# Designs tried in a protein design chat: VH-VL binders against Peptidoglycan synthesis regulatory protein ReoY 2 (reoY2). Part 7

Target 1, 183 residues: Peptidoglycan synthesis regulatory protein ReoY 2 (reoY2), of Halalkalibacterium halodurans (q9k656)
Amino acid sequence: MGKWVSVAEKRQFLKWFLTQQLKRKDAKRILEYLLQHYHLLEQVMFTEEIRGRERTLVISTLQSDEPGFAFYLYRRKIEDPIRALGELQANPADPIYLILHFHGKAQNHQYLQMLDSESREYIKRFKQFQAYKEETDSLIEAVLIENEKKMLLQQIDEALDLKDERRFKDLVKKLQELDRRSS

## First folded at step 1 (VH-VL)

Design n16 (framework fv_ontamalimab)
Fold by ESMFold2-Fast, scan of step 1:
Parts: sequence; structure tokens; C-alpha cells
Structure n16 (fold): chain C 183 residues (1-183), chain A 121 residues (1-121), chain B 112 residues (1-112)
Amino acid sequence: as target 1 above (183 residues)
Amino acid sequence: QVQLVQSGAEVKKPGASVKVSCKASGYTFTSYGINWVRQAPGQGLEWMGWISAYNGNTNYAQKVQGRVTMTADTSTSTAYMDLRSLRSDDTAVYYCARGPYDYSNYELDYWGQGTTVTVSS
Amino acid sequence: DIVMTQTPLSLSVTPGQPASISCKSSQSLLHSDGKTYLYWYLQKPGQPPQLLIYEVSNRFSGVPDRFSGSGSGTDFTLKISRVEAEDVGIYYCMQSIQLPRTFGQGTKVEIK
């Protein structure tokens, strides 16, 4: 959806991906076929969403918890890579959406910059949530060591037990403000 | 974007043959099949058969078996239905409709505008 | 052949009021893959049929949310929450679990 990614960038990444061990060894033939056919690589778009009515290939490495292979077209699911390859060979002009699952995907700069705009927004929001969670956990740890403000810590624990993120955040801010004034 | 455009109306005598065309555009023709469905005046829809544009496989409804031939020309993205030995009860609007390329159970999603075939003595 | 039976055969609806159409199959449309292969189509006057609902309850692209499908096994329902003038036409259910594909007789919906 609008982001330009060169065929050279796609080729470089897929060559690296093929150095990883795949859950389905025969899925390697599909990726090799794409690498050997420039016109098909032009049609490849990296995504994080299964698109039921567009061709969507899902390929996973051994370290991923995701299924090893699936090919989605017109809400049908093809689980045999050889049958999927046949469909790609028969219909070279249609777009190919590619979902790759591998270790360290969220931290892989090359992969993230190749994602379509929708998938990039998803990853951006996910990273923002991760950063917020890490900062919040670190703040709780610092307060436990430094302040022994028993009442606020108890209220924060209650909000955490209830999974009330808004209340938890408000209590943490109050603790920060109190620390600043007491200094 | 997806379009199925059918040939024009036909008037035939009993015993003649009619060949209706269905030209596809806006998608990869060989990724789908084409179904043929007819509708007699004031009546409901009757499925006649389908052809896979992927491999040329066909399946015909028993009522027209032996009188119908469905073909697909992948070079022009055009499907055809040839119905022979026409009878007055073959008078109907004939539709082509896109469906799966195999024996899958999926829907007919896009339809042609229809071709009126009148069989009269 | 699987026989599809629709009721009623005709409906006259005041604009803005709901409508409900029933479809019954002579055998279960549930496949061993867990999917139920029932579809709903609308044929507006002078036009070809258009897909409304696929696999019992899923709206096709561009279909307004006032249309909903439900049911299981052999008994299915299409509901229109508030009928509009553009909804006039003949509604058909179709099964695709077994060839030949078969349609119900149709239900004519018109504004009174």
C-alpha cells in the first residue's frame, strides 16, 4: 500500500532468510522460485496480515511458534508448498503478499522497512506499548528500593492485579510528583 | 475492476445451437472458474455447470449433460457455453459467474450482465 | 440434488421496517472442514444476481451492515434490519457443498 521497496532489497533479504532453517523444507522451493523470477519479485509485498482474497504466503523458521507454511487465496488455505508453487506459476501477474515468521523479527530493521504501511503502523504501536511497559516496570522497581511509600505501592499492586492500566499509570505519576517535591 | 462481459441476445429455432461468450477482465483469469447459470422468464436460478480456467476441467448439470460444452480461451480471457439441440424450454437469460478454479465449495462472486436466448418456432 | 426451500415467496415491507427470509436445505450444508457452504444473493430488477452473504454470515465487499445472515445445518435466515428502496428485488439462497449448485425458489421483496 504505497511504500516503495526495490527488488534488490527484497532479493537481499530473502537470500538471508533462506540461510535460516525452515519448518517446512519444501517451502524453500517457492522462495527460490521467486528469487529466480524478477517479475514475480516485483509483485511481492511484505505484510503482517493474511489477506484472504489476495495471494498470501506464510513461511516460518524452526524457531517460530507459527505454522511452517500456508498459502491463502480466495479464502482457501493451501498447505502443500508444491501446489502453492503451481498456482504462482499459473498466475504471475497477481500481487503476492508474503508473511515471514522468524526469530528477532520485531528488531530486524531490514524486514521492518520493507513492510506495507498498515503493517509498519502495527509494529510502531507495538514498540510504543513495549517501551511504555518497560519504563513502568523500571519505575516500580526504583520506587520499591528507594521510598517504601507503602500505601501508593499497595494501590499500584491492586491496579496491576485488576489489569487496570489507566489507574496504574495515574498512581505511578503521583508517586513521581511526590518524589520531586520531597527532594 | 472485476468485470464479466457477455455476448448479445440470440433468437434461435428449435434444434439449433447457441454459443454464448463471457469475457473476463480485472483479475487473473486462470486463478478462477466460470459457472453458467440460467433463468427462464419469471422463474428462479438454475445452475448449468462450470469450467476451470486453471486446468480446463468441467462439470455439467445432469439436465443439460450431452447437449452442453463449456470451454475457456486463456489467451483472450474468455469463457464459452455452447448449448445444442435447443428446445423452447431453453428460453432463458444465461449468466456467467466467477467461482473457484477447482471443485471447492466457494461462492459465485461476480456475475456477467446476462445473455437473453429465445427459442421460438 | 440438494433441494433449497425459501419462505416466504413474497414480502411487502414498509420502508425502515425489518424483513426476514428463511432458507431450508434438504440435507446439512456443514462440511467436515467445519464450514457451512450457504450463500445469499440479491437480484435487483433487470440486473444479474449480486452476492450479499457468503458462508452463512459473512458480508461480501460493499454490502451494508443492515444485512445479516445466520443459521446452521439445514436452517438459515437472512435479515434486513431496516429495508430501503434500493433493497427491492428477489433474494436467493444457494448451497455449494455438493454439485450441482442449487438455489432456493427466490423471495420477492417489495415496498408497500
Scores: ipSAE 0.000, ipTM 0.452, lowest interface PAE 18.4, mean pLDDT 82

Design n17 (framework fv_ontamalimab)
Fold by ESMFold2-Fast, scan of step 1:
Structure n17 (fold): chain C 183 residues (1-183), chain A 123 residues (1-123), chain B 112 residues (1-112)
Amino acid sequence: as target 1 above (183 residues)
Amino acid sequence: QVQLVQSGAEVKKPGASVKVSCKASGYTFTSYGINWVRQAPGQGLEWMGWISAYNGNTNYAQKVQGRVTMTADTSTSTAYMDLRSLRSDDTAVYYCAREYSSGWTEYGYFDPWGQGTTVTVSS
Amino acid sequence: DIVMTQTPLSLSVTPGQPASISCKSSQSLLHSDGKTYLYWYLQKPGQPPQLLIYEVSNRFSGVPDRFSGSGSGTDFTLKISRVEAEDVGIYYCMQSIQLPYTFGQGTKVEIK
């Protein structure tokens, strides 16, 4: 389901966004064009996913590792902001989906509130997946460390039984290194 | 339960028109596109076109361009495919299918499919 | 248009034996997002098609593990490790990276 966002909220956010340094300076002109044309701004919807059959603008700040600009339309990817502007002018009544990449986006409540419900669910799901991935990796690492520790202790016992002083010292050193890794 | 339910079988004469309906339930209708695919007797699957349930934007296959119109009624969660100037080679089972995207793009797979509507064009 | 070519067009298998179906595209199905937009569907007699595999190798919900998809770029394979009676039908590959969407011509799988 969709979420209603006022033109005033969109305008305020985009004015703030334009104070940031964009990777593509000419992409700024598209955002300025939207701000100067109220009826186009009414058609803007904030999203986190490229909608290949809808007009989707992707604009990134300098600090983002995402591409600076892309315009997607019906399986086409347009990387020239001037050409993208021409397409917006040709179909002013059609929806415009806008993806903005900038540092601190996940903590920007104003931006998150403007996102469609699917984009909010995707971000929530992605955060949950990342948390699960980190937890799973941590558990696997813990099991591997315990298995290696058990093996080292067994080998230490064997070295003691054989009175192999050099091997004993080497294995104790390895156990200390393993203990340092587990904190 | 996510499902698409289509209208019943049609028998038409050459030159007539047919309008097939596809009623969606169990999901937000405006969030996904609807594709139309046909299958002539004993033949493979042929893509007919696509419509956005959100804004009504369409894209039609070249073979039917000029004879087909796809529409979507958001108030009833129903998509329609209207095919005009029917020929005998339009005899087929017509399916609607939702395009579902699992990622950041709308490049998706077809699930669910409607049960199909048999359209027979004969003199 | 992207042309999808399946081989073989038909195969008869003894129950419990494996089956393999090939799908070749005239252009790469790899998108710049790193995903490959290739799908496999099964159409059982008298039924609409049903999704088996999405994005080359992912089994759709409820699809038995005897089904597997593999491949990259332009060459894809669907394998059934041990064919059962319920697997009878026509198998289609499809691409959705480029409009118009296109299907392979289909592979009929039947029991000997």
Scores: ipSAE 0.000, ipTM 0.469, lowest interface PAE 15.2, mean pLDDT 83

Design n18 (framework fv_ontamalimab)
Fold by ESMFold2-Fast, scan of step 1:
Structure n18 (fold): chain C 183 residues (1-183), chain A 122 residues (1-122), chain B 112 residues (1-112)
Amino acid sequence: as target 1 above (183 residues)
Amino acid sequence: QVQLVQSGAEVKKPGASVKVSCKASGYTFTSYGINWVRQAPGQGLEWMGWISPYNGNTNYAQKVQGRVTMTADTSTSTAYMDLRSLRSDDTAVYYCARDLSGYERYWPFDYWGQGTTVTVSS
Amino acid sequence: DIVMTQTPLSLSVTPGQPASISCKSSQSLLHSDGKTYLYWYLQKPGQPPQLLIYEVSNRFSGVPDRFSGSGSGTDFTLKISRVEAEDVGIYYCMQSIQLPYTFGQGTKVEIK
């Protein structure tokens, strides 16, 4: 079985979404139309991917860096919400893919629960990748510090062998600075 | 590297069916559509239809409507075209091709398979 | 269906000379988003087609600058400023503004 989302859940989320300030104020009319028509809401599927020849509606809030509105149909882009609304009214039985861009959506439990399985997997993988990247960067830094410390210790030994007091004091100071960075 | 690899040549008798495969690699299979285009010997290009690997939605050219079925297996990143009730005028090289679309540009048929020759003869 | 008509059907060119191919559509390919959904493909002998020009005038990655596309509405032109041996093949225009996608009948370019 695939992802199942009740019309009530979709309606509840879209009502919340409409409390946010949209980049395109006239895009509000499309969401309001969907909220007023049960059969259209049944055809709505939340996603993160633009579908090639399927109807994909993109709506963004002011806080998003994404474009405010776009409607994709048969690999064409319609930027006028009124024209998009006309297409939805003409073909009410066809699926409608909806992409919503808003601040904090990756942490929004209600939104994530409504996404199709592939979009949910994409966001999960993205989060895992970010966590892995942060861990990997930390490991690289630790290795670089350890290598620098090893080099300084070798140089300190050489300074002691040569009885170079000035060099010894300078190298010890550098080693102490590295120890502070690693704490 | 994006690559589409098709199954080998087929020779069929009139009335038989043929199933051509197209294995994708080097990109996220479910993010792009797959088109099927054929070319009869010495003739031009003819669009056969389209499938979305994401949800299985299809759109077929009227000339083959009722005789063609397009499917996609996301576990193997492979698209299929099954053509039934073969006639001599179905003799052609069959290509699969990817569609790329996005905010900045649109590239239909940006990458193509190598082609599969289907010969229908008695 | 949108009908795409190419002229000429064949063209024999001396190496280094220019070539020009015309493509006419039965309906405007200009969409309300301001884009024109017209594309050019090259099929070299024994190979699948490859994308040359997208949205009338934009060269696809790796396509040499000797190729240029122009036109608007229903009348489009592909020009090759200096034809080379590797340019031999059949050129197709295509529209993707509506389904079914349709191609021109093709223009064969040969070296004399």
Scores: ipSAE 0.000, ipTM 0.449, lowest interface PAE 17.8, mean pLDDT 81

Design n2 (framework fv_ontamalimab)
Fold by ESMFold2-Fast, scan of step 1:
Structure n2 (fold): chain C 183 residues (1-183), chain A 123 residues (1-123), chain B 112 residues (1-112)
Amino acid sequence: as target 1 above (183 residues)
Amino acid sequence: QVQLVQSGAEVKKPGASVKVSCKASGYTFTSYGINWVRQAPGQGLEWMGWISAYNGNTNYAQKVQGRVTMTADTSTSTAYMDLRSLRSDDTAVYYCARDYYDSSGYRLPFDYWGQGTTVTVSS
Amino acid sequence: DIVMTQTPLSLSVTPGQPASISCKSSQSLLHSDGKTYLYWYLQKPGQPPQLLIYEVSNRFSGVPDRFSGSGSGTDFTLKISRVEAEDVGIYYCMQSIQLPYTFGQGTKVEIK
């Protein structure tokens, strides 16, 4: 299967995870069931990828922006945690891939150690993407401010051409306010 | 897939020693213990002892205490049972079987078993 | 040592009929952690034992739903709702609440 992690490590982490507030309260019953049945916990592998041909559970805490619960089977998506629990009980020998979304996941050393190398690389790329997005958003704002300044300068020129002193003063004031935002 | 594969059958004379191996695969060896259980012909199951693959700690059944040594080699994921001063009543099939134990005190023994090793002690 | 006593020692069942095996321990198997450390194993002819039921009533992976365990304290029961040919073998209860681990003497299940 994936990276082999001891049942004791999985149990310790899931007990901690259950201290968090889940978006879907009834998903707690699935995790409690896994904790009470160590042979199922042996089949659990932590991942960051939805597996198209294997069972994948997705559970999110209240602080996460991700969907609260999903259970993926080959070609099926189950959104009812109780129905998903029934499937786990019916097929206990099959692998269970578990995706957990929670605050601080990218910095949680215990969680990261339980992931295979591909899942750790995914988290690393996600961090890179967040950094790129923040940088890109800053650049876009700078471009929008420059474009607004150009528009105001054109309108100021038009006010000068038309000898509209009141409009000229209003536009200059707007340009000064925009300069304050960009400095 | 969890597997425990044991060494082959042994025929010994009284007073000899036998060393049975149990090679584990399909799980993290050091996270579990290994039990040894024997079964005399036509008889029930008798626990002989347990070893932790994590720290090498052992606990032996009183009946074999002083004659048995259990060891674990983490580099080969193999457990061993060495039984000395063999008697005819040591004739049995010897099984290794996995033992789950964690720091909370939770334990689930004998979830997976080896195929067994027949040890015959005869003059 | 905790003594585990099984009854009956032998049981002949017509295929499709139910079977029931009793296991009694000389001491309570309930731990302070709230769990009861009783297990059931099946040894088919010529094979090693295999885990059927753990912690009184939980079916192990791959075990058919016709097998069920129940009980508390010192009295436990394994039930097979309808015995099939592949269920032939010797059934053992076992306790792990304290060392040494001890097994019942076994119950042989045969079909008529």
Scores: ipSAE 0.000, ipTM 0.490, lowest interface PAE 16.1, mean pLDDT 83

Design n3 (framework fv_ontamalimab)
Fold by ESMFold2-Fast, scan of step 1:
Structure n3 (fold): chain C 183 residues (1-183), chain A 123 residues (1-123), chain B 112 residues (1-112)
Amino acid sequence: as target 1 above (183 residues)
Amino acid sequence: QVQLVQSGAEVKKPGASVKVSCKASGYTFTSYGINWVRQAPGQGLEWMGWISAYNGNTNYAQKVQGRVTMTADTSTSTAYMDLRSLRSDDTAVYYCARVPYSGSYWERAFDIWGQGTTVTVSS
Amino acid sequence: DIVMTQTPLSLSVTPGQPASISCKSSQSLLYSDGKTYLYWYLQKPGQPPQLLIYEVSNRFSGVPDRFSGSGSGTDFTLKISRVEAEDVGIYYCMQSIQLPYTFGQGTKVEIK
């Protein structure tokens, strides 16, 4: 038992999704077919997990790192959208689990509202991972800049001791550039 | 050199709490996160949660959410895991492990592990 | 949660012979930065786990060259070209592309 989602809400979201550029253009035909057939759209459930024994359709936009298309059925993986469409046409009453990969998914309120509670928790954790990575990248950059400044200051002192005017000027220019980056 | 040293074995009754420590040495504590991983007798590794030594941000595994608190004391370079309302199935060896932040050579790998703390919860 | 599945669960190897361990993830471990967040650990008897391989195929410092990792997407392999007595233990794969971080169930490697 997932959360109830109206056919109108599913249709509205899929129409928006189809404005995005898909990795597999043929997959567009499957989504268009679902939109044109009320009985199939009723069977669509939005999820974030592959269900091997139940029909699971995976479609990704160009901005996603995920494969562009996959259809999972009875432990089989079908990578041809046309073949997958044929299976959907042959078994219209069976549930269809739909996984969509696109930019900004974790922040898309409309999409999150259509997911069951387990799928929403998955997205929440993925969003937390992305935030963690962004924060830690900032910390690492600050440490690297500080270490490079220490090295340049040491080298500047050495250039002064050796009365190497050319090297002194080069090192001061590099230090000024680092100061600009750390501002 | 670079080490994580954990507190000693604990034996607890069901319903009690346990606080395991993990003292870091040989590196800049705030430049790494600390993960907690447990291993029940004869079982595999189970991730418990993570804490940033930089800002104290935490993320806990759903199975222990509400019963666990992870903290880090930068003045002593020590991370702590406090697990409450102990059950028999919390009996495990608890490990702390450091993780480098993004941009390092082995990003997101648990490169240094503590020796483990055995926690036994008996009726 | 991403499910990590290892095969086989146990291996008995004659010293000097090769060993191979498979790890499969329920979804791709490739991130938008071009990196694949798959790691291998070894837990020797009575010891904590130790890092062997990071990001699919990179040996951690001090790890002998008889260990190699390979794979992409959802299918990964750890190979030991010539198993030695010191390689006995339980091997785990791990993903850290998303929270919660998850481990495979482990593969026990023993000497015949």
Scores: ipSAE 0.000, ipTM 0.431, lowest interface PAE 20.2, mean pLDDT 80

Design n4 (framework fv_ontamalimab)
Fold by ESMFold2-Fast, scan of step 1:
Structure n4 (fold): chain C 183 residues (1-183), chain A 124 residues (1-124), chain B 112 residues (1-112)
Amino acid sequence: as target 1 above (183 residues)
Amino acid sequence: QVQLVQSGAEVKKPGASVKVSCKASGYTFTSYGINWVRQAPGQGLEWMGWISAYNGNTNYAQKVQGRVTMTADTSTSTAYMDLRSLRSDDTAVYYCAREKGYYGSGSFYGMDVWGQGTTVTVSS
Amino acid sequence: DIVMTQTPLSLSVTPGQPASISCKSSQSLLHSDGKTYLYWYLQKPGQPPQLLIYEVSNRFSGVPDRFSGSGSGTDFTLKISRVEAEDVGIYYCMQSIQLPYTFGQGTKVEIK
């Protein structure tokens, strides 16, 4: 459901994204593979939510606080880009959901236009929140911070379930930073 | 309170189609998927398929593949199951049941909230 | 498809006595994430199924502590320490590690 996005639009954005420094350099190989294979790029859909039953790729730039790479598929998490690439090659017809984390995402009109409706609404709300920096907006900020904290706690539970010690430590650090900001 | 409310009983002739609705309330509809599970009279539970309320992605059981279409309307928080070319062995109570649509969102309870069921009778 | 097999198919219990239901899967339900995707549901007469136990041994909210789940891999058990009149119904195990989701054939629990 949502807007149809042309392969040309996806290609243009991904070429730009690849000019950024990625946290995981080997994740670049997956994006380059998608760009070299038209039929796979047709299956790519941009989103902001991890979908465990669908193939979901998460790739982050160096400036992002998010993990550098993760590949989710039916209750499984793959952290090795080479293994993820193998799965993409084995199942070329299945949809690929792509989450990209980079500095200025909420302000990037080209990226926002490629997102499904739900993801665009999430980013729009986040952008509106960033506009509020007055004492009078503290209640709205508190609600959004609480929602962010709840999401982080859910992600921490996932890291514990997957026994991903590095991700757990990174997420706990983010939660501590959020707690400091909310005080 | 979280609840799923389904449409009323249907009586159909063989070859007809039926569309069952499942209206969600008390939670963020788009954060969950909706499973459809049926139960023939005196029989056990049979999974029919799943739809993401977020993006409309579906996965159907092979037994009904080609005859079923699942949809979700986010503006009304309502999921639908449309079953075509009805046969007598499609006579069953059809349930909708929610399940987390996203991996890594805390605990996975499976299908934790169910609709009351919709009886579909296929008879000549 | 993963086949789920329940035993017994029917159980008649005197109120206050224990009940035990077995569920066996044709494949391991343990995922590489360390979780086992096994669930227990109760369907009371005229009602939809209700979740009792998730991930083998965790009681869902509001479920009395007389219900307990145990097991690993392919062999699972649901126990009711003291069966009460409200526990009458059909019990189903279910797996969600692999599509399609599959249920056991059900175990009918009745009061003598």
Scores: ipSAE 0.000, ipTM 0.473, lowest interface PAE 15.7, mean pLDDT 81

Design n5 (from n1 with heavy chain R100T G101R D103S F104Y W105G S106F G107E Y108D P109Y F112M Y114V; framework fv_ontamalimab)
Fold by ESMFold2-Fast, scan of step 1:
Structure n5 (fold): chain C 183 residues (1-183), chain A 125 residues (1-125), chain B 112 residues (1-112)
Amino acid sequence: as target 1 above (183 residues)
Amino acid sequence: QVQLVQSGAEVKKPGASVKVSCKASGYTFTSYGINWVRQAPGQGLEWMGWISAYNGNTNYAQKVQGRVTMTADTSTSTAYMDLRSLRSDDTAVYYCARDTRYSYGFEDYYYMDVWGQGTTVTVSS
Amino acid sequence: DIVMTQTPLSLSVTPGQPASISCKSSQSLLHSDGKTYLYWYLQKPGQPPQLLIYEVSNRFSGVPDRFSGSGSGTDFTLKISRVEAEDVGIYYCMQSIQLPYTFGQGTKVEIK
């Protein structure tokens, strides 16, 4: 893996990234703007660390547990993508650090190739710790989810028998939340 | 990742029956309903009915009432639509789609968010 | 059954132009819970329908903000502020206030 990154490589990767579902739908506009402006793409640097004194954009896909969008500028945090876009347009010559959170990042060779050595090492270590955690937590979580679902199903049956509409709807929402966590 | 995967295309003669399957994955099957919607060649969408995977309650469109049976197998997370006494005007692509609706007068939302890829059923002599 | 009527049946637009589709229901879609049970779907060539707008004006997850829904009672409109090539397909309105669920006849959107 080298450190040499062309604008063409950045463009190719970002075009692929835009095929993913983003947590913040309006964050797509910022990436589209970068793709349409060669001079801004030249300023983009891929990183895994928030750089508080530099312009740092954080954009996450729906599958990520990270926040959907954040823009860090000096000691200010901007959470509105439209305001962030305005800042990028006002200061086009300044570097732009970009953090992308998405499923499979640690195995994505195109993305890893665009990172410095420190960022690659961070991802490698995170993956090792995540594997260990997933093995342990998945076993425990599976048992807890199964028990919670059994209890909720029993309570739903009781609510139906008692014709308690409010309780039925509340319990169903809890069951759907567990379904999202287990799927 | 929520997915609905349907069985393959069928070619039938008038008077025959067809049974289309819809395999669900990525969610708790018994918490949602399954709708069946068909589309004749070059035409619009027509609702066929739905089934609650929770309690097996069904509701069928009048046009197919008496000829259709919808079932759900919770052990395999699979919904089925069985259409009998096929006529040439039953030629269509049949879709299954997930609905948040629940039976017994308890209704949260009425919209289909995840659709199967469709099953083409051709009825000809 | 509630009848859903769409106009126009087909629409050919130049890229970047706006588009507007009308949907009329034979009965009010307003429920006593305060919600209006009207939805918009897009069917791209060779694909199943996909949800665009739920309950008149709410964009579904991942739907671009160039799509907007509006209306009340029996008259509803779907607008695309600037049509793009990826927006080509057949658009359907649907009601779910009363069984059976019924769809409009569809509006085909094409690029010139």
Scores: ipSAE 0.000, ipTM 0.417, lowest interface PAE 22.5, mean pLDDT 80

Design n6 (framework fv_ontamalimab)
Fold by ESMFold2-Fast, scan of step 1:
Structure n6 (fold): chain C 183 residues (1-183), chain A 122 residues (1-122), chain B 112 residues (1-112)
Amino acid sequence: as target 1 above (183 residues)
Amino acid sequence: QVQLVQSGAEVKKPGASVKVSCKASGYTFTSYGINWVRQAPGQGLEWMGWISAYNGNTNYAQKVQGRVTMTADTSTSTAYMDLRSLRSDDTAVYYCARGLEWLSDYYGMDVWGQGTTVTVSS
Amino acid sequence: DIVMTQTPLSLSVTPGQPASISCKSSQSLLHSDGKTYLYWYLQKPGQPPQLLIYEVSNRFSGVPDRFSGSGSGTDFTLKISRVEAEDVGIYYCMQSIELPYTFGQGTKVEIK
């Protein structure tokens, strides 16, 4: 059900991630510790959701709107990277779920390849939702243009009935402008 | 290596006090709590209380409330359980066990000391 | 206090055969955080207890996969798929959803 990710792939990505500026500077020490300890990297899984059953580290770059650091473990949210590092050192054999927030994450193929199947589906659904929202906005615009055209056509018919040449000319000009916007 | 090492066996007379120590090593002492659990001969496990190594907060089982004091010395990474006014029914093996204080008992008690036998006899 | 009741109190098993231990709590161990605060410990002769299973079904580090935990609410089970000689001892369930923490009476597992 999940994708196999080698320690080498995790190491390569984390080295790249550390070239970015982190919101919380001392969180860099946790990632450096993971890079220096093969056994801990073996336990690292990339995810997009906070895991209730396992340890979850959240680290964000300056370009992200997310909080800079959080360590979720059971009922606790730990905001001190030093305490989080202490827990990792005490329990090196337990899984570590890692959520990284950075600009362009949804388009980063290397990152997406490392996500578990649940996280991949989350990103896919999020992209689909954004596409649907953009398509819906376009449809609303099209309906509004069509309604305004219908109104203008009714007003043009009225101007013709009343033989109001000036009004007719102004309304036709408005209709032509809407046609340009919809083409 | 995470380890809890307890003090040696004690023999006491009724009415005396006993102080058992539990020395921690291999982890950050102040990040965890220490539970105390006892076991009378041939009987099951009985929880006595818990102390935070971070702030010294304690919670004691009602059965020993008023007779027990738990303390922690962060400079030596050692927890203590002082039980007063000893009775013959306090005869038991006393264990200390690490609880994940700030992790809200994630594992429960995951590392246990070897136990300290306390015998109360007249 | 939450009362923990184990059945059976003793169990004799031929090596390689399965074993099953039940634990019932007097009230639900499910917390509003979605987690169930049920643990299984093994005490081998002359040794302190050791953690086997945390939060109903999660094996602790180094625990063989022949051990499995299951259950929900107030009814829990520990299963050993193939009992080995080293599995002899007393098994305890424990709850930590509220203070005081409480243990079951224990189940003694012996080899025939």
Scores: ipSAE 0.000, ipTM 0.421, lowest interface PAE 21.1, mean pLDDT 81

